VH-VL binders against q9h9l3. Designs and how they scored, part 422

Target 1, 176 residues: q9h9l3
Amino acid sequence: PRKMVAIDCEMVGTGPKGHVSSLARCSIVNYNGDVLYDEYILPPCHIVDYRTRWSGIRKQHMVNATPFKIARGQILKILTGKIVVGHAIHNDFKALQYFHPKSLTRDTSHIPPLNRKADCPENATMSLKHLTKKLLNRDIQVGKSGHSSVEDAQATMELYKLVEVEWEEHLARNPP
Short names: E, the ipSAE of ESMFold2; O, the ipSAE of OpenDDE; V2, 0.75 times the mean of E and O plus 0.25 times the DockQ between their complexes.

## First folded at step 22 (VH-VL)

Design Md14 (framework fv_amlenetug; at its last read DockQ between E and O 0.94; V2 from the best seeds 0.00; counts 0 for: pae E 3.2 > 2)
Fold by OpenDDE, fold request of step 23:
Structure Md14 (fold): chain C 176 residues (1-176), chain A 120 residues (1-120), chain B 108 residues (1-108)
Amino acid sequence: as target 1 above (176 residues)
Amino acid sequence: EVQLLESGGGLVQTGGSLRLSCAASGFTFSNYAMTWVRQAPGKGLEWVSSITYDSDFTDYADSVKGRFTISRDNSQNTLYLQMNSLRAEDTAVYYCAKARRAVAGPFDYWGQGTLVTVSS
Amino acid sequence: EIVLTQSPGTLSLSPGERATLSCRASQSVTSRYLAWYQQKPGQAPRLLIYGASTRATGIPDRFSGSGSGTDFTLTISRLEPEDFAVYYCQQYYSDPYTFGQGTKVEIK
């Protein structure tokens, strides 16, 4: 079986109105939840909104942050060829300006068996926080300090493990 | 405790081959990139080669490219350096070094090194 | 490649004195990717500082790193007898990774 990693990114707002989501932190964990990557990343454009309440990103984190191009190169060395698990992962890939093969992508926000297990509508988009609480009995994204991308990546991996066998079988029968 | 133990060094003639090994313990070997750094007698440190945690990527100094091959066996917690077409200028202590991260980073732990002597 | 030039080549000092070592890069290096190593005679190198200013585990407070751009500095506030060694800076910002040529801190 292919190696599997989980990714979670935090984004800040750039552009004239801060509506552009730019990568500011990326965390990647392996199947066991070990951190393979966790870096603050400096966007190429001026940050208009740190979105700290959600992102946990502060100005101080950008002082010695890894330039986006450098970080992207590092991250791609990890993601390439892997099964990549994420929650609403299209946002992460968009911010990373990276295209991962759909056949190697697992989005826990769009896995009906996972929602079913959590007593949620199968076609609903549930938050990572909600699924983690329901299925892992764990609280994430608590407090006012913003998200922990490492914690979120780990939770994402753990959630996927709950449905891995069933979902992989489904994908084998129904390749994306 | 992190331990790195190099082996395989010795005397070899110019044009010969040698295979170095580095036995790692005290950490999850498969989560970290590994590197070889060498030091000629009385000289400074020179990066030789690096390999990512999963062997997907390797890199080499221009001075050894095409002659040296870095590899690893994560099931055995062992790093290797196959050295072919050895030259006198390859004479050095070869250090196995652990990177702080999976694909890059500083070298937070070093072995004691193994001496490779290439005679003309 | 990024060339790191250390200065001075040799620094002769007495125990208790302050040591200041310089590392200049041929091009800008993000501070996060600059490290310092110590190598005592007959021993393997040891990581002192990474990210330009972060002490590695177990490194005494008398060691500190600073700098940005192309100019980086390692400072030993008060030299101990065991601090007389060769010090190398290293960048892992871009391939290939490169080391400075080293600064020897010797006893006066």
Scores: ipSAE 0.924, ipTM 0.955, lowest interface PAE 0.5, mean pLDDT 96
Fold by ESMFold2, look of step 22:
Structure Md14 (fold): chain C 176 residues (1-176), chain A 120 residues (1-120), chain B 108 residues (1-108)
Amino acid sequence: as target 1 above (176 residues)
Amino acid sequence: EVQLLESGGGLVQTGGSLRLSCAASGFTFSNYAMTWVRQAPGKGLEWVSSITYDSDFTDYADSVKGRFTISRDNSQNTLYLQMNSLRAEDTAVYYCAKARRAVAGPFDYWGQGTLVTVSS
Amino acid sequence: EIVLTQSPGTLSLSPGERATLSCRASQSVTSRYLAWYQQKPGQAPRLLIYGASTRATGIPDRFSGSGSGTDFTLTISRLEPEDFAVYYCQQYYSDPYTFGQGTKVEIK
């Protein structure tokens, strides 16, 4: 069986008015929630907006951050060939400037059985915070210091495990 | 706590082969990249080969590429180095080392090494 | 390939003295990817510093690292008898990973 990892990223604003999202932190955990990767990443572009309220990224984190090109190479060595689980994961891949095969991608923000288990509309896009509270009885993203990408990646993996058997069987019958 | 124990070294003739093993304990082996570093008698350290936590990527120093193969068995917590077409210049103590993360990083724990002697 | 050149080749010092070891890279290396190791005779290397300045677990605070770009320094503020050893810098920034040739710190 194919190995599975979960990813979560934090982005900062670059480009005009800081509207472009650029990767500034990436965390990857294995099936058991063990941390495989957790690094601050220096975008190749000037940072206009650290987005600290959500990202938790401050100027000091960038002083010794891994350059984007190097970090991307390290991250892709972990992701290649894996089933990659994330929440709204398209944003993470976009920030990585990377396309992961749809057949190997699992997005907890768009899994109908997971929404159903949370008593939410099956095709709604649900936040990680709400799903985690509802299904795991755990509060994440607490406080005003921004998100923890490690915590979020771990929560994402735990959520996927709740529906893993059903969803993997669904995907086998309905290949993307 | 963390332990790495190399074995399989010894005396071989030029052109011969050896397989080194490194038994790991005290940490979750399958979460970390592993590496081989060698040290010729009286000389400095030379990186030989690295393998990612899951074996998907390997890399080699140019001096050993095509002759040495790194591998790992995560179910047995063991790292391997298959050394073929050995040359006198391959004579060294071979260290097994653990990276701090799943891909290349600093080597935070080292084994005691195993001596490989290649004679003509 | 990034060549790391250490200087001096040998430092002869007495216990209690300050040791300053230099490592120069042939190309810029982000400090995050620079490490220092200690090796005593007949023993395996031991990680001292990673990320140019972060002490590894269990390393005494007399060891400190600094530097960025191409120039890096390991400082031992007060040499203890157990600190007389060979010290290597290493970059893990790009393949192949390379070590400096070593600086031997010996007792005067």
Scores: ipSAE 0.501, ipTM 0.823, lowest interface PAE 3.0, mean pLDDT 91
ESMFold2 (binder alone), look of step 22: mean pLDDT 92; pTM 0.932
OpenDDE, look of step 22: ipSAE 0.899; ipTM 0.945
ESMFold2, fold request of step 23: ipSAE 0.476, 0.500, 0.436; ipTM 0.815, 0.829, 0.798
ESMFold2 (binder alone), fold request of step 23: mean pLDDT 92, 91, 92; pTM 0.932, 0.926, 0.930
OpenDDE, fold request of step 23: ipSAE 0.922, 0.923; ipTM 0.954, 0.954
ESMFold2, last read: ipSAE 0.386, 0.463, 0.454; ipTM 0.794, 0.810, 0.807
ESMFold2 (binder alone), last read: mean pLDDT 91, 91, 92; pTM 0.928, 0.926, 0.927
OpenDDE, last read: ipSAE 0.923, 0.923, 0.923; ipTM 0.954, 0.954, 0.955

Design Md15 (framework fv_amlenetug; at its last look DockQ between E and O 0.75; V2 from the best seeds 0.00; counts 0 for: pae E 4.6 > 2)
Fold by ESMFold2, look of step 22:
Structure Md15 (fold): chain C 176 residues (1-176), chain A 120 residues (1-120), chain B 108 residues (1-108)
Amino acid sequence: as target 1 above (176 residues)
Amino acid sequence: EVQLLESGGGLVQTGGSLRLSCAASGFTFSRYAMTWVRQAPGKGLEWVSSITYDSDFTDYADSVKGRFTISRDNSQNTLYLQMNSLRAEDTAVYYCAKASRAVAGPFDYWGQGTLVTVSS
Amino acid sequence: EIVLTQSPGTLSLSPGERATLSCRASQSVTSRYLAWYQQKPGQAPRLLIYGASTRATGIPDRFSGSGSGTDFTLTISRLEPEDFAVYYCQQYYSSPYTFGQGTKVEIK
């Protein structure tokens, strides 16, 4: 059977007024939550806004960070051919400058059965923090020193497992 | 503790084939890339081939491309090197090595090596 | 292909002396992707340094690495008898993941 990984990324602000989101950290875990990849990544453009409050990225992390082009190649070697799970995963793929097949993509921010388990409106876009607290009884993204992409990727995989059987059957009946 | 044990070396004629195995223990094998490195008698280290944690990507030195095939069985914690069309210049000690990550990286643990001798 | 050229080929020194080993890359390699290995006769290589300057677990602090771009250095601050061996640099920046040709550190 096709293997499944979960990904989470942290972005910093580049470009005019720091409005462009550029990849600065990427974490990937396997089905069991084991870390396959966790690297700080140096964007190809200068960083205008580290967005540290949310990203957890500081200047010191960039000193030995992997250049974007190299990191992208490494990340794509892990993602290719996999079912990739993420939360609002379009943002991660955009930061990677990459398109993953829709049939192999799972976005926990857009899975109606997952919302239903959380007693939330099926079409609402729920935060990862909220779903994790509600369905896994865990607090993630604690404090104002930034998110952990490892923690977030692990939480995303565990959330998907709660609806995996139902959602995979749904997708088999309703191919994208 | 991490252990890597190569086997399958020996004497073989030019044009022959051998399959090397590397039994791994003491770590979660399926998280890490694996590599074969060889060393001809009295010579330096030469990278031969690497395979990603899940076999999706393999790569080879030009000197062995088309003749050698790296593979792994994550359920058996074993790395393999199928060597075909062997030449005298393939005579070497073959080491398996564990990367510290899912793609090629620094090789933090090495096996003891297995000798392959290719005679005419 | 990134070629790594080590110098000198052989370094003849006495215990207690400082050894300085050089590794030059044909193309720039970020420091994250350069490693140093030690190999004693009849043994497998042992990882000493990765990321150009980070000591691997269990490596004594007399071993240090430095450099960036194309020029990298391994320093052994005070040679001990067990340090007489061959040393290889390796890049894992891009395939093929090449080694340098080695520097032999020998007694005398």
Scores: ipSAE 0.340, ipTM 0.770, lowest interface PAE 4.6, mean pLDDT 91
Fold by OpenDDE, look of step 22:
Structure Md15 (fold): chain C 176 residues (1-176), chain A 120 residues (1-120), chain B 108 residues (1-108)
Amino acid sequence: as target 1 above (176 residues)
Amino acid sequence: EVQLLESGGGLVQTGGSLRLSCAASGFTFSRYAMTWVRQAPGKGLEWVSSITYDSDFTDYADSVKGRFTISRDNSQNTLYLQMNSLRAEDTAVYYCAKASRAVAGPFDYWGQGTLVTVSS
Amino acid sequence: EIVLTQSPGTLSLSPGERATLSCRASQSVTSRYLAWYQQKPGQAPRLLIYGASTRATGIPDRFSGSGSGTDFTLTISRLEPEDFAVYYCQQYYSSPYTFGQGTKVEIK
């Protein structure tokens, strides 16, 4: 079994003017796309901006949401020791207030072979939505109801699998 | 349909060893933490041990720590409990229970249990 | 460890009556991590309620859970003959995952 998981988080705005991005949902899937974790998370500070059109988070989702400290513990148990795949994953880790080892991190927004496969400039930062459409012929993040973190995590894993062999070999020769 | 089937129970002498198995079906075994819960005759439920979906973390009740070992084979959809240095107080029906989540959660499905009897 | 104390030990009621079972925790438990189980003689336990108030799949709506902090309640609005059993509360908030000692609901 591959010790590889994909993660996607949704954040809401807290702090002054809602400029602080706080974790409000986290989804983790295994190599096969099976959901290992999917919880709404209650930030420690008052939510100023739900950012619903992007996050999909609504006030009702916070009623029985998992407190941040508890959720963080659960998530870390899943991530620890794993290769963690994500898209622009530094944002997820920042929201989690956790930083995974670079050698065990895979960011699909910074994989040149993936961009090449999608006929995009290798050094460009492409959106998950665009890569998913180009390489998987699948539409994600459709509509105005917000993102699905499960869907995004699954898409991220599937994208990585397209270049896994090549990229892992590259990393082996060029460890971060 | 989710099914959990325990086996390996029986009569054993104090100080002896026994290995329980739990065959799982009807769900993606590798997604969920698994647990052993026991029940002494005429008594309540006691959590014994848990293991996360990928075996990275195991946990034990103080009463069995150092004597019992929980493990799993996700390729075989099987949960195990190796019980060593058995004591009379370990006599119980041992249930295999599925957690609803990868790390922890309520036990949404249970096996029928297997009886372990430890005699002096 | 978190000790869960259930009360009463035995509840004698007739079919059609309302049953109220209590589970008290030695320390605060996040509601999301409190569950109730039903066990009939000679059978394995069955999950009734999780997250303190959410019914498990297939559980009749006569079963309901409530509570927060240290006090939790399982309510059976109208007892059916098949509801006479032992009920356990359980927390999976922190290890060890402890059960209450159980409440026996018996026919009067």
Scores: ipSAE 0.738, ipTM 0.908, lowest interface PAE 0.7, mean pLDDT 96
ESMFold2 (binder alone), look of step 22: mean pLDDT 93; pTM 0.946

Design Md16 (framework fv_amlenetug; at its last look DockQ between E and O 0.14; V2 from the best seeds 0.00; counts 0 for: pae E 13.5 > 2, placed apart)
Fold by OpenDDE, look of step 22:
Structure Md16 (fold): chain C 176 residues (1-176), chain A 120 residues (1-120), chain B 108 residues (1-108)
Amino acid sequence: as target 1 above (176 residues)
Amino acid sequence: EVQLLESGGGLVQTGGSLRLSCAASGFTFSNYAMTWVRQAPGKGLEWVSSITYDSDFTDYADSVKGRFTISRDNSQNTLYLQMNSLRAEDTAVYYCAKARRSVAGPFDYWGQGTLVTVSS
Amino acid sequence: EIVLTQSPGTLSLSPGERATLSCRASQSVTSRYLAWYQQKPGQAPRLLIYGASTRATGIPDRFSGSGSGTDFTLTISRLEPEDFAVYYCQQYYSSPYTFGQGTKVEIK
């Protein structure tokens, strides 16, 4: 089986009125939750909205942040050839301007067995925070400092592990 | 040689105010974030406040938020900490520290500290 | 906030011995944002290690840092008389920037 990693990204607002979501932090963890990558990233465009209450990103984090092009290269090297686990991961890939093969992607926001285990509707989109609390009895995304992408990535991996066997079997029978 | 020299400490009554200063030399002061860290007698280290190189961003521990104000004068190579509404638990040696990075850590140089004693 | 717990509280050793100090974080901390400080009585803290494993300027080779995730270690390979002090770990990964409660390395 292929190696698995979990990814979580934080975005800031750029462009007119800050409506463009630009990558400002990326965290990647391995199957065991060990951090493989965690960097602040400098968007190519001026930041209009740091979205701090959600992203945890502040202006001071951008002073020595890794330029987007460099960070993107580093991240893609890590992701290539691996099964990538994330929550609502299409947003992360969009911010990265990269799309991982669907067959190697696992989105915990769209895994019916995971929702079922959490006593949620199978076809509903549940938040990472809710699933983490329900299934792992863990509080994430708490406090005043915003989200921690490392924490979120770790939680995402742990959630996936709960349904890994079942879901991998399902995917084997029903390849995307 | 990097030098940081704190001043302004002393005895103050509860509810009083005090302004600490830190004179910096031996490095380009305006290029680095600065921080205050305090240490109560016989206790460990506690981060108090940080300020970016250009004063564009300041941050505070919850224990001092709304009471303390960090500022700096880059033309004078001086860091300040205005402390208002002082409490007994604010009693500590206050250290001025230079950040190695703009994210206010790690702190690669420290002053010798100035003692603040708050009495009832 | 991220809570850093150091162990042991006190470490009694003799000169020449190896010292191993632990710092455990309440949540994962990127190694780039973990530091160790030394403080001697009546003195200001001194930066020893930053980025979990990088020695600060002027720090002897006998000091080394390691670790990742939630577990970090400071090692003094051979204690010198001047190494008996209190050691603090600190994270600058996220605000508030927090220190461990310290480990005292004392002469046995």
Scores: ipSAE 0.000, ipTM 0.562, lowest interface PAE 11.9, mean pLDDT 93
Fold by ESMFold2, look of step 22:
Structure Md16 (fold): chain C 176 residues (1-176), chain A 120 residues (1-120), chain B 108 residues (1-108)
Amino acid sequence: as target 1 above (176 residues)
Amino acid sequence: EVQLLESGGGLVQTGGSLRLSCAASGFTFSNYAMTWVRQAPGKGLEWVSSITYDSDFTDYADSVKGRFTISRDNSQNTLYLQMNSLRAEDTAVYYCAKARRSVAGPFDYWGQGTLVTVSS
Amino acid sequence: EIVLTQSPGTLSLSPGERATLSCRASQSVTSRYLAWYQQKPGQAPRLLIYGASTRATGIPDRFSGSGSGTDFTLTISRLEPEDFAVYYCQQYYSSPYTFGQGTKVEIK
């Protein structure tokens, strides 16, 4: 039986006019929601826009941050061989410059049974905030101080647990 | 073996200036963040300032901001602290410390410290 | 800024006893960027524990760290004569990288 983790990342703006999204925080939790990894990450390029309203990242976080190459190695060691759960998880993998096997990837933004449980159209792409409020009766991403990647990763794991039995059976019958 | 040797401490009058140096050896200095930590006589440890491996980011305790400047010369393996507008409250042993990472903390190697005494 | 409050201020124990030192943060240190240092009179601090629970190189296994969020603990399972010293916690999560005020472990 394969182990399961949930991941969430926060990005800052690099490159011309700060339009390139670069990884600046990554949180990974286990099945029970315990934090396995939570670090601020220093992008290899100059930070043009901290995007603090959304990212929660400030200059002081970067003084303590792990360089991207080192952090990426640490993160990929945790993810390798595991079922990885995320919300719109393609963005997280893009920021990591990494491709996880589709058979081991679970994206809570694209699970029809989860949408059905939330009384939403099965083909809709629902935000993590809305699913968490409707299905877990919790408010996340509150205020203007940015998202918490630990909070978001924990919420993502709890959402997946609501449909885990049904969805794992579906995937076993319908391999991606 | 990692060694850090502070110098430049001494007796100075209130309002004066002093420049501390820390000579580093036994490791690749340019890979690691460096820090100054001080300890007033009979008191606990107080973080003063840190500088990243490449000097791109520096930060200071509020008590010294605007008066102290941290810098480093990676070609000479030396960390500096320029201390201006000194006050009696700045009297302390000043330690040079090496971070374990390219950004600050934790601090795995410390120098012996250099005493700064500020009098009127 | 994150304020670290250590308790007790002084811990009077005999060799062979177990010491438990607490460090409480005013804000969550969610990355577990918390360190413990030992300082003996006239000496520089020595790193014992970093990452809340990882022993630094050469630190005996009688020293252990635990905790997350706001509540952290240093445990010395059986005190040796050389363990009587002042102990400081420090967070290196967010600048300013504050220290606790210290816990003195002294011989009873």
Scores: ipSAE 0.000, ipTM 0.510, lowest interface PAE 13.5, mean pLDDT 88
ESMFold2 (binder alone), look of step 22: mean pLDDT 93; pTM 0.947

Design Md17 (framework fv_amlenetug; at its last look DockQ between E and O 0.80; V2 from the best seeds 0.00; counts 0 for: pae E 3.2 > 2)
Fold by OpenDDE, look of step 22:
Structure Md17 (fold): chain C 176 residues (1-176), chain A 120 residues (1-120), chain B 108 residues (1-108)
Amino acid sequence: as target 1 above (176 residues)
Amino acid sequence: EVQLLESGGGLVQTGGSLRLSCAASGFTFSNYAMTWVRQAPGKGLEWVSSITYDSDFTDYADSVKGRFTISRDNSQNTLYLQMNSLRAEDTAVYYCAKARRAVAGPFDYWGQGTLVTVSS
Amino acid sequence: EIVLTQSPGTLSLSPGERATLSCRASQSVTSRYLAWYQQKPGQAPRLLIYDASTRATGIPDRFSGSGSGTDFTLTISRLEPEDFAVYYCQQYYSSPYTFGQGTKVEIK
């Protein structure tokens, strides 16, 4: 089995005016799309903005949420040594206060062959929603209830699988 | 249906070695952490060791560190416990338990256990 | 390590009565990481409750779990003859994943 996982995180606003993005949910799936991790996470600071429209996070989700420090430890046990796939994944790692090796990171928002396949400019940053619709003919992030991090992680993995062979070969020739 | 079947238990002398096996079926074995829990005769449950879904991390109770080794073969859906330098206090029924999650979690399924008896 | 202390050690009740079992943790445990197990003589343990209050598959609704922080409770609303057994709480919040010492529910 491939040591590859896909991650998607939801963040809430903390700090002054809620401008700090803090991890509030993390979902990780394996190569087959099976959920390995899916937890609500309690930020160390007071939540100012749940950003519910986008995050799907509500106050009730934080009642028994996993403390950030504990969740981070659990998540790192899954990510360590793996190829980690994500969309605009630098935001997820930032929220996790963790930085994965670049050589083991795959960001679907920066894979030119993926954009090409979707008839998009290769150097453009396309949304996960758009790529998923175009390449997988699937609608994600529908409605007003916010995103599903599990759904987004699964979509991200499936998108990467479309260009995995080509991209891995490219990276082998051009190590980051 | 989830099934866990332990084997390898028996009588062994102090200082001896024994290898337990647990054959798993009825679920995607490679997606879940696995655990050994033991129970001495007439006593409570004691966590012994855990291994993550991909074997990247293992953990042990202090009472068995350095002596026991947990491992798994996901291609064979089998969990193992290599027990070395066995002591009388290691005498127990050893249960194989499935975690509900990939890294850890509650044990939602248990085998029937295999008895290990360590004698002088 | 987190020490779980169960009380009472033995609970003597009759069928049809309500059973209340306590599990106290030496430090705060997020409720999502507390489980209850049932064990009958000569059998392997069976998961009853996980995440403090979620019933495992196939578990009758007469079993319920509650609590937060350091205090958790397993309740059997109306004891059935098959419910007389030993019950263990367990935390999977942090290693080592400790069990309580158990509460024996016996027939009065």
Scores: ipSAE 0.883, ipTM 0.939, lowest interface PAE 0.6, mean pLDDT 96
Fold by ESMFold2, look of step 22:
Structure Md17 (fold): chain C 176 residues (1-176), chain A 120 residues (1-120), chain B 108 residues (1-108)
Amino acid sequence: as target 1 above (176 residues)
Amino acid sequence: EVQLLESGGGLVQTGGSLRLSCAASGFTFSNYAMTWVRQAPGKGLEWVSSITYDSDFTDYADSVKGRFTISRDNSQNTLYLQMNSLRAEDTAVYYCAKARRAVAGPFDYWGQGTLVTVSS
Amino acid sequence: EIVLTQSPGTLSLSPGERATLSCRASQSVTSRYLAWYQQKPGQAPRLLIYDASTRATGIPDRFSGSGSGTDFTLTISRLEPEDFAVYYCQQYYSSPYTFGQGTKVEIK
């Protein structure tokens, strides 16, 4: 069986009026929740809006941040050939400028059995915070200092484990 | 307590082969990149080869590419270096080292090394 | 290949003196991806500083690292008898992950 990892990213605003989302932190954990990667990342463009309230990214984090090109290479060496779990994961791949095979991608924001366990509509897009509180009895993203991508990646892996057997069987019967 | 224990060094003739092993303990071996670094007698340190946490990527110094093969067995917590077509200039102490990261990085723990001597 | 050039080759000092060791990279390794190691005869290298300025676990605060880009410095604020050794810098920015040629710190 293939190895599985979970990823979460934090983004800052670049481009006109800070509307472009650019990668500024990435965390990757293994199946057991051990941290394989956690780096602050310097976008190749000027940062217009740190979005600190949500991203947790501050100017001081960028002083020693890994340049995007280098970080992307490191991250892709971890993701290649793995089942990658994330929440609204298309945003993470977009920020990485990367396309992971659909057959190896798992998005906890779009798993009907997971929503059903949370007593939510099966086709609704639920927030990571909401699913984690309902299904794991944990509060994440607490306080006013922004999200932790390590905490969020770990929560995402634990959520997937709740439906892993059922969902992997479903995907085997219904290949993407 | 992190430990790295190399073995498999010895005296070998030019053109011969050796396989080095490094037994790891005291940390989650499968989370970290591993590397071999060598040091010829009286000389400085030379990076030889590195392997990612999951074995999917390997890299080699030009001086050993095509002759040496790095591998790891994560179920046995062991790193290997297969050395073929050995030359006199391969004579060195070979160190096993643990990276701090999954891909590459600074080497925070080192073994005590195993001596490889290549005679003509 | 990124070449690391250390200077001086040998630094002769007395205990209690301040040591300053330099490492220049042929290409930028950013403000990260540079480490310093200490090696005594017959022993394995020991990591002192990584990411240019972060002390490794158990390393005394008399060791400090600084620099960014291409120019890096290791400083030993007050030499102790056990600090007389060879010091290597290393980059892990891109393969081959090269070392400098070393600076020997010896008793005057």
Scores: ipSAE 0.481, ipTM 0.837, lowest interface PAE 3.2, mean pLDDT 92
ESMFold2 (binder alone), look of step 22: mean pLDDT 93; pTM 0.950

